# VHH binders against Formamidopyrimidine-DNA glycosylase (mutM), part 19

Target 1, 288 residues: Formamidopyrimidine-DNA glycosylase (mutM), of Thermomicrobium roseum (b9l1z5)
Amino acid sequence: PELPEVETIRRTLAPVLIGALVIGALRGEHPEDILLDPWPVFARRVRRHRIVALERRGKYLAARFEDGDRLVIHLGMTGELRLSHPATAPGKHCHLALVLRSLRPLPPSLVDQRQRFLLRYLDIRRFGRIALLDQAGWETFTARLGPEPLDPTLDPRALWSRLRERRTAIKAALLDQALLAGIGNIYADEALFQARLHPARRCQTLSLDEVERLLVALRTVLSAAIENAGTTIRDYRDGQGRAGSFQSRLQVYGKPAGTPCPRCGTGLARIRIAGRSSVFCPRCQPLH
Key: E = the ipSAE of ESMFold2; O = the ipSAE of OpenDDE; V2 = 0.75 times the mean of E and O plus 0.25 times the DockQ between their complexes.

## First folded at step 7 (VHH; framework vhh_8cml_1)

Design p2 (from n12 with I105F; at its last look DockQ between E and O 0.87; V2 from the best seeds 0.00; counts 0 for: pae E 5.7 > 2)
Fold by ESMFold2, look of step 7:
Structure p2 (fold): chain B 288 residues (1-288), chain A 123 residues (1-123)
Amino acid sequence: as target 1 above (288 residues)
Amino acid sequence: EVQLVESGGGLVQPGGSLRLSCAASGFTFSDYTMGWFRQAPGQEREFVALISRSGDSTDYSDSAKGRFTISRDNAKNTVYLQMNSLKPEDTGVYFCARGETWEYFESWGMDVWGQGTQVTVSS
């Protein structure tokens, strides 16, 4: 999951989670691959916490508690958060769950007679992470992240000045969460296509005009992806278990080499940048 | 002091095999996801393989999948990369890396690196 998928999850979980009290935690199959804390520490520290906000920074979701502590979640490649009735079986690859109590009326398919429900974490590959951070830890962690690409106050000149310091390919820079938070392989390819920039373009060679186009393209693609509930290729689901629909609007990502460019008909090309497959149109996105 | 030391590199013919090892010290090895990365001259360091803390879940780059196998021995504080069907394109310096707490698939997600071991595939 990238920024649009995590934002969609935030939006779909927030109405249920905000205000809920964590009353316990249930151990699943392999919480040791997911939690940064040992299980006994985690289970002790989460209980009796009320969620007051559900936040996102880049690809990171955070449930903020009354006391300022945060449960911070990165979904990795295959992580899923799912709301569940306490009686519903956990299914495969569930590694932990929070037991929550809601003061709000919720559907009987979700809550028992005591207004209890579960937030389950499922992860086929177990590369996601969950940690408890206090306020200072959160501030230290988020200071490492670049600005949000959807922040309208992000100055293209500031981004350009940062890119001038780099000799790497622009696609590799877009994947660096310290430059801009939340962009991964899908939306880097899509934005570079929209901006007509070759993914191997060296960052220091981009003009201010090209960086302005790239930032506009990023915002357009990310906003459209959020409006379409994110992209599901294989595993991503929102907080209600539903697939995203943006995959039907992808222009280049994941398409076989030779596929006609949706803009000009030229066969799409595929190259490797920093070990990642990059798909682009060689006509629309010339290197020089 | 936290340290990762790679070994097992060398010169090999196309189609051959090598087994890389990475000995870890100075930290609780079993608490960390581990990875292998590589870098050819003039290229960016690229992801090769990743293994979970327990060792029972792995992932690979497209170029490594089907040819390379990552494994770990938590009792010996060692992670391995078995490389089969080697190609000249696999030539480079191979780095063992300890996963930062949040990201593992890019070099910026690793907080400790080994010095690297050279792998050269040529005839």
Scores: ipSAE 0.158, ipTM 0.593, lowest interface PAE 5.7, mean pLDDT 88
Fold by OpenDDE, look of step 7:
Structure p2 (fold): chain B 288 residues (1-288), chain A 123 residues (1-123)
Amino acid sequence: as target 1 above (288 residues)
Amino acid sequence: EVQLVESGGGLVQPGGSLRLSCAASGFTFSDYTMGWFRQAPGQEREFVALISRSGDSTDYSDSAKGRFTISRDNAKNTVYLQMNSLKPEDTGVYFCARGETWEYFESWGMDVWGQGTQVTVSS
């Protein structure tokens, strides 16, 4: 999951989680692969006061408690958060669940007679991470991330200056969360296509105009993806178990080489950048 | 002191095989995702393979899929890369790396690197 998917998950969960009390935790299959703390420690620590906010920073979710602590979640490759009635079976690959109590009425389909419901974490590949950080820990953690691409205060000139210091390909730079937070392989390809920039173009050779064009493209693509509840390539699901729909609007990502460019009809090309497949139009996105 | 030391590189003919090893020290090995990266001459360092803390999950670059296998022995503090059906384009310096807690799918998500071991595939 990338920025649009995580944002969709945030939006799905926020109406239910905000205001809820964490009253316990349930051990699943392999919590030790996910948690930074040992299970007994986590189970004890997570019993906190009311969730007051559900935040997103890059690809991270963070449930903020009243005392400023944050439950920080990275979904890895296949991580999923799902709201469930306590009587619902956990299913496969469920590694832990939070037990929450709602302070407001919720549908009987979600809560039991005691107004309890579960937030389950599922992860097939177990590359996700969950940690409870205090305020200082959160600040230290987020300081490592670059700006949000959708932040209107992000200055393209500042971004340009940072890019000029890099000798890597622009695609590789976009994947670096320290440059910009939240961009992955899907939206890097899509944004570069929209911006008419070759994915292998060296960062240091980009003009300010090109960077401005790229930023506009990123914002356009990411916003559209959010509007369409993210991209479902495999098993992505929001907090209600629903798939996104932006996959039908992808221009280049995931398409085989030779596929006609949706813009000009030229056969798309596929190359590897930083070990990841990159699809682009050789006509629309010239290297030189 | 945290340290990663690669070994097993060398010269091999196309179609041949190599097994790389990476010995870790100075940290709790089983607490970290481990990965392999490579850098060909004049190219950027690129992702090759990743393995979860327990070793139950793996990920590969498109080029590595079907040919390379990453594994680990937590009792020996060692991560391995079995490379089969090697091609000339696999030539480069291979690096072992320790993944950070949150991001470790790309080189920028790795916080500890070995010095690398040279792999040369040539007829």
Scores: ipSAE 0.206, ipTM 0.649, lowest interface PAE 2.5, mean pLDDT 92
ESMFold2 (binder alone), look of step 7: mean pLDDT 84; pTM 0.853

Design p3 (from n09 with Y27F G56D Y108W; at its last look DockQ between E and O 0.83; V2 from the best seeds 0.00; counts 0 for: pae E 5.9 > 2)
Fold by ESMFold2, look of step 7:
Structure p3 (fold): chain B 288 residues (1-288), chain A 123 residues (1-123)
Amino acid sequence: as target 1 above (288 residues)
Amino acid sequence: EVQLVESGGGLVQPGGSLRLSCAASGFTFSDYAMGWFRQAPGQEREFVALISRSGDSTYYSDSAKGRFTISRDNAKNTVYLQMNSLKPEDTGVYFCARGSTWDYFESWGMDYWGQGTQVTVSS
């Protein structure tokens, strides 16, 4: 999951999670691969925390508790958060669940007679991570992240200034979470196509006008992806277990080489940047 | 002191195989995911392979998938990269890295790096 998928999960979980009290935790298959803390420490520390906000920074979700501590979740490649009735079977690859009590009315399909429901964490590949951080830990962690691309106060001149000092390909810079938080392979390719920039274009060669176009393209693509509940290629699901639909609107990402460019009809090209496949139109996105 | 020491690099013909090893010390090896990265001259360091703490789950770059295998032996504190069907574009310095937190797929998510071992695939 990239920024749009994580934001969609945040939006779809927030109405259920905010106000809920964590009353316990259930061990699943392999919580040791996911949790920063040993299971017994985690299970004890998470108890009796009321969620007051559900936040996102880049690709990281944070459930903020009343006391200021946060449960921070990174979904890795295949992580999924799923709301379920306590009687529902966990399914394969469930590594832990929170037991929550709601003070709001929720549908009987989600809660038992004691107003309890589960937030399950599932992860086929187990590269996701879950940790409890206090406020100081959260501040230290997030200080390493770049600005949010959707923040309306992000100044294109500030982004341009940072890019001018880099000799790397622009695609590689977009994947750097210290430059901009939340961009991954899918939305880098889509934004570069919309901005008419070659993915191998060196950062130091970009003009201010080109950086402005790129930022507009990023915001357009990310906003459209959020409106369409994110992109599902294989595993991503929102907080209600539903697939995203933005995959049907992708213009270049994942397309075979030779596929007609949706803008001009030229066969799309595929190259490798920083170990990742990059798809682009050689006519619309010339290097020179 | 955390140390990661790579070995097993060398010169090999196209189509050949090499097995890289990374000996780890100074930390509890089984608590950490491990990765292999590589860097060709004049290029950015790029992700090759990642293995979970237990070794039960692996992930590969597109260029490595189907040709390379990452594995680990937690009793010997060692992570391995078996590289088959090597191509000239696989030439570079290969680095072992210890996962830090959160984002294991980019160099930002690794907190300690080895010195690297040279792999050269003749062309």
Scores: ipSAE 0.141, ipTM 0.596, lowest interface PAE 5.9, mean pLDDT 88
Fold by OpenDDE, look of step 7:
Structure p3 (fold): chain B 288 residues (1-288), chain A 123 residues (1-123)
Amino acid sequence: as target 1 above (288 residues)
Amino acid sequence: EVQLVESGGGLVQPGGSLRLSCAASGFTFSDYAMGWFRQAPGQEREFVALISRSGDSTYYSDSAKGRFTISRDNAKNTVYLQMNSLKPEDTGVYFCARGSTWDYFESWGMDYWGQGTQVTVSS
């Protein structure tokens, strides 16, 4: 999941989670692979916290509690958050669940007679992470992240200056969360295509105009993806178990080499950058 | 002090095999995912393989799939990379890294690195 998917998950969960009280936690298959704390410690710590906000920072989801603590979640490759009725079976690859109580009416399909519901964390590959951080921990944690690409206050000149210090390809830089938070392989390819920039273009050679164009492209693509509930390539699901639909609007990502460019008809090319498959149009995105 | 020390690199012919080791110290090894990266001359450092804390889950780059195997022995504080069917394109410096953040597939997600071990595949 990337920024659009995590944002979609946030939006789908927020109406239910905000205001809810965590009353317990249920142990799943392999909580030790997910949690930073030992299970007994986590189960104890997370109890009696009321969620007051659901925040997103880059690819991270954070439930903020009344006392300023945050339950921070990274979904890794295959992580999923699912709201469920307590009577619903956990299914495969469920590693833990929060037991929550709603203070407001929720549908009977979601809550039991005691107004309880579950937030289950599922993860096939178990590369996701969950941690309970205090305010100071959260600040330290987020300090490593670059700015939000959708932040209107992000100055393209500042971004340009930072890029000029990097001796990497632009796509590699985009994947670095310290440069910009939330961009992954999907939207890096899409944004670069939109911006007409070769993914292997060296950061140091980019002009300010090119960086401005890139920023516009990033914002355009990311916003469109959010509006379409994210991209479902594999098993991405939002908090309600629904797939996204932006995959039908992808222009280059995941397409085989030789596929006609949706813009000019030239056969798309596929190369590897920083170990990631990168699809681009050699005509629309010239290296030089 | 956190330390990662790679070993096992060398010169091998195409089709050959190597087994890399990374000895970790200075931290609770079993608390961290571990990864292998590589860097060819004039190229960017790229992800090769990742292994979960428990060792029960692994992930590979497309180039590594089917040929490389990452494993770990938490009792020995060591992570391994078995490389089979090596190709000239696999030539580079291989780095062991500790995953400290939750984006392990990028260098940003790693907080400590070894000095690397040279792997050269040539006829």
Scores: ipSAE 0.155, ipTM 0.622, lowest interface PAE 2.5, mean pLDDT 92
ESMFold2 (binder alone), look of step 7: mean pLDDT 84; pTM 0.852

Design p4 (at its last look DockQ between E and O 0.74; V2 from the best seeds 0.00; counts 0 for: pae E 5.6 > 2)
Fold by OpenDDE, look of step 7:
Structure p4 (fold): chain B 288 residues (1-288), chain A 122 residues (1-122)
Amino acid sequence: as target 1 above (288 residues)
Amino acid sequence: EVQLVESGGGLVQPGGSLRLSCAASGFTFSDYTMGWFRQAPGQEREFVALISRSGDSTDYSDSAKGRFTISRDNAKNTVYLQMNSLKPEDTGVYFCARGTWEYIESWGMDVWGQGTQVTVSS
């Protein structure tokens, strides 16, 4: 999951989670692979916290509690958050669940007679992570992340200046969460295509104009993806178990080499950058 | 002192095999995702493989898939990279790296080894 997928998950969960009280936690298959804390510690710490906000920072989801603590969640490669009725079976690869009580009426399909519901975390590959951080921990944590690409206050000139200090390819830089938070392999390719920039262009060679185009492209593509509930390649699901639909609007990502460019008809090319497959149009995105 | 030390590199012919090792010290090894990266001359450092804390899940670059296998022994504080069917394009310095909790990405590594040279040549 990238920024659009995590944002979609946030939006789907927020109406239910905000205002809910965590009354307990249920142990699943392999919580130790996911949690920062040992299970007994986590189960104790998370109890009796009321969620007051559901935030997103890059690819991270953070439930903010009344005291300023945050339950920070990274979904890794295959992580999923799912709301469910307490009587619903956990399914495979469920590693833990929060037991929550709603202070507002919720549908009978979601809550029991005591207004309880579950937030389950499922993860096939178990690369996801969950941590309970205090305010200081959260600040330290987020300080390592770059700015949000959708933040209107992000200055292209500042971004340009930072890019000029890098000798890497622009595609590699976009994947670095310290440069910009939330961009992964899908939207890096899409944005670069939209911006007409070769993925192998060196960061230091980019002009301010090119960086401005890139930022516009990023914002355009990311916003469109959010509006279409994210991209489903394989296992992505929102908080209600629904797939996204932006995959039908992808211009270049995932397409085989030789596929006609949707803009000019030239066969798309595939190269490897930073160990990741990168699809681009050699005509629309010239290296020189 | 947190430290990673790679070993096992060398010269091998195309089609040959190598097994790299990375010995970790100074931290609770089982708490961290571990990875392998490589850097060819004149090229950028690139991702090769990643392994979860328990060792039950792995991820590979496209070039590594089907040929390389990452594994770990938490009792020995060691991560391994078995490389089979080696090609000249696999030549480079291979680095072991520790993944961070706060930066849970394939590139979110905060500790690196010195690297070990792998040369594939006829």
Scores: ipSAE 0.136, ipTM 0.608, lowest interface PAE 3.2, mean pLDDT 92
Fold by ESMFold2, look of step 7:
Structure p4 (fold): chain B 288 residues (1-288), chain A 122 residues (1-122)
Amino acid sequence: as target 1 above (288 residues)
Amino acid sequence: EVQLVESGGGLVQPGGSLRLSCAASGFTFSDYTMGWFRQAPGQEREFVALISRSGDSTDYSDSAKGRFTISRDNAKNTVYLQMNSLKPEDTGVYFCARGTWEYIESWGMDVWGQGTQVTVSS
């Protein structure tokens, strides 16, 4: 999941999670691959915390507790958060669950007679991560992340100044969470296509006008993806278990070489940048 | 001092095999995901393989899938890359890398080895 998928999960889980009290945790199959803390430490620290906000920074979801501690979640490649009735079987690849009590009415399909429900973390490949951070830890962590691309106060001139110091390909820079938080392979390819920029274009060669176009393209693509509940290729689901629909609107990502460009009809090209497949239109996105 | 030291590279004919090793020291090895990357001259460093902390889950680039196998031995603080059916396109310097939890999906690697050369030619 990238920024749009994580934001969609945040929006769909928030109505259920905000206000809920964590009353315990259930150990699943392999929490040791997911948690940064040992299970007993995690289970003790998470108890008796009321969730007061569900936040997002880049690709990171954070449930903020009343005391300022945060449960920080990165979904990796195949992580999923699912709401469940406590009687629900854990399912394959469930590595942990929170037991929560709702302070407001929820459907009987979700809660038991004591208003309890589960938030399960499932992850077939186990590259996701979950950590408990206090306020100081959260501040230290988020200081490493670049600005949010959807923040309207982000100045294209400031971004341009940082890019001028880099000699790497622009796609590689877009994947760097310290430069801009939340962009991955799908939305980097889509934004570069919309901005008419070659993915191998060296960062220091970009003009201010080109950086402005890129930032507009990023905002347009990311906003459209959120409006369509994100992109599901195979595994991503929102907080209610529903697939996203933005995959039907993808213009270049994942397309075979030779596919006609949706803008000009030229055969799309594929190259590798930083070990990742990048798809672009050679006519719309010239290198020079 | 945190260190990653690769070994096992060399010259091999197309269709051959090599096994790379990466010895880790100066940190709690079992707390980290580990990866292999490679770089041909004049190209960006590219992803090859990734392995979870326990070793139970792996991911591969499209070019490595089906031919390469990443593994780890947490008791020996070592990660391996078994490379079979090698092709000239696999030529490059292979780097072992330690993943931070904060950047894993964006290939957030905070420690890199010095690399070991793999050359595939007849």
Scores: ipSAE 0.146, ipTM 0.595, lowest interface PAE 5.6, mean pLDDT 88
ESMFold2 (binder alone), look of step 7: mean pLDDT 84; pTM 0.846

Design p5 (from n12 with D59Y E103D I105F V112Y; at its last look DockQ between E and O 0.01; V2 from the best seeds 0.00; counts 0 for: pae O 10.0 > 2, placed apart)
Fold by OpenDDE, look of step 7:
Structure p5 (fold): chain B 288 residues (1-288), chain A 123 residues (1-123)
Amino acid sequence: as target 1 above (288 residues)
Amino acid sequence: EVQLVESGGGLVQPGGSLRLSCAASGFTFSDYTMGWFRQAPGQEREFVALISRSGDSTYYSDSAKGRFTISRDNAKNTVYLQMNSLKPEDTGVYFCARGETWDYFESWGMDYWGQGTQVTVSS
């Protein structure tokens, strides 16, 4: 999941989670692979906390509690969060769940007679991570992340200046969460295509104009993806188990080499950058 | 008022059997997980067994596995603990508890407790 998917998940979960009281936690298959804290510690710490906000920072979700603590969730590659009725079976690869009580009426399909519901974390590959941080911990954590690409106050000139310090490919830089938070392989390719920039273009060679164009492209693509509930490649699901639909709008990502460019008809090319497959149009995105 | 009343405890020889019962009242019994805990003198209360609301799922401590069986009769608002092959180390006060949730078997996951019944295994 990338920024659009995580944002979609946030939007799906927020109406239900905000105001809910965590009354316990259920142990799943491999919570130790996911949690920062040992299970007994986590279960104790998370109990009796009221969620007052559900925030997103880059690819991270953060449920903010009344005391300022945050349950920080990274979904990794295959992580899922699922709201469910307590009577619903956990399914495969469920590693933990929060047990919550709603202080407001919720549909009978979601809550039991005691107004309880579950937030389950599922993860096939177990690359996700969950941690309970205090306010100071959260600040330290987020300080490692770059700015939000969708933040309207993000200055292209500042971004340009930072990029000029890098000798790596622009695609690699975009994947670095310290440069910009939330961008992954899908939207890096899409944004670069939209911006007409070769993914292997060296950061230091980019002009301010090119960076401005890239930022516009990022915002355009990310916003469109959010509006279409994210990109479902394989197993992505929102908090209600629904797939996104932005995959039908992808221009270049995931397409085989030789596929006609949706813009000019030239066969798309595929290369590896920073260990990631990168699809681009050699005509629309010239290296030189 | 929620009440849990244990019975069936007593003195038994090693290798013997006991069946504990816990009668519940004051709440919808079938809506809650039920569990058994025990506390030996000078030791902390420890988990023994847990059973789901429907009775379809059970969980046991390592010590209880293979020897103890937890069951419930929702029509009678009663949870049971069949204890076989009892050992001296099984001696203690056994407590029935109502569970807030399934899959958490620590004491804080329980919201109501009985007064306990004494089980003594001695030759």
Scores: ipSAE 0.009, ipTM 0.285, lowest interface PAE 10.0, mean pLDDT 92
Fold by ESMFold2, look of step 7:
Structure p5 (fold): chain B 288 residues (1-288), chain A 123 residues (1-123)
Amino acid sequence: as target 1 above (288 residues)
Amino acid sequence: EVQLVESGGGLVQPGGSLRLSCAASGFTFSDYTMGWFRQAPGQEREFVALISRSGDSTYYSDSAKGRFTISRDNAKNTVYLQMNSLKPEDTGVYFCARGETWDYFESWGMDYWGQGTQVTVSS
């Protein structure tokens, strides 16, 4: 999951989670691959906290508690947060769950007679991560992240100045969460296509006009993906268990080489940048 | 002091095999995701393989899938990369990396790196 998928999860979980009390935690198959803290520490620290906000920074989801502590979640490649009735079996790859009590009515398919429900964390590959951070820890952590690309006040000149210091490919820079928070492989390819920039283009060669165009393209693609509930290739689901629909609107990502470019008809090309597949139109996105 | 020491690199002909090892010390090895990355001259470091803390789950780059196998032995504090069917494009310095960050797929997401071991695939 990238920014649009995490924001969609935030929006779909917030109505259920905000106001709920964490009354316990259940260990699953391999919480040690997911949690920063040892299980006993995690289970003790999360208990008896009310969730007052559900926040996002880049690809990171944060449930903020009344006392300012945050449960911070990164879904990695295959992480999923799923709301569940307590009687529903966890299924495969569930590594932990929060036991929550709702302070308002919820459907009987979700809550038991005591108004309890579960927030399960499932992860096939177990590369997601969950940590409890106090306010100072959260501030230290988020200081390392770049600005939000959807922040309309982000100055293209500041971004351009940072890019001029780099010799790396622009696609590799877009994946750097310290430069811009929340962009991954899918939305980097889509934005570079929209901006007519070759993914191997070296950052220091970009003009201010090109950076402005790229930032507009990023905002357009990310906003459209959020409006379509994110992209599901295989595993991503929102907080209600639903697949995203943006995959039907992808222009270049995941397309076979030779597929006609949706803009000009030229066969799309594939190259590898930093070990990752990148799809682009060689006519619309020239290197020089 | 945290140390990651790679070994097992060398010169190999195309189609050959090598087994890289990374000996870890100075931290609780089993608490960390571990990865292998590589870098050819004049290129960015690129992801090769990642292994979960318990060792039960792995993930590979497109170029490594099917040819390379990452494994770990938490009792020996060691990560391995078995590389088969080597190609000239696999030439580069291979780095063992410790993943403490929240996004393990980019080099930004690794908080400590070994010095690397050279792998050269040519006739």
Scores: ipSAE 0.286, ipTM 0.670, lowest interface PAE 4.3, mean pLDDT 88
ESMFold2 (binder alone), look of step 7: mean pLDDT 84; pTM 0.849

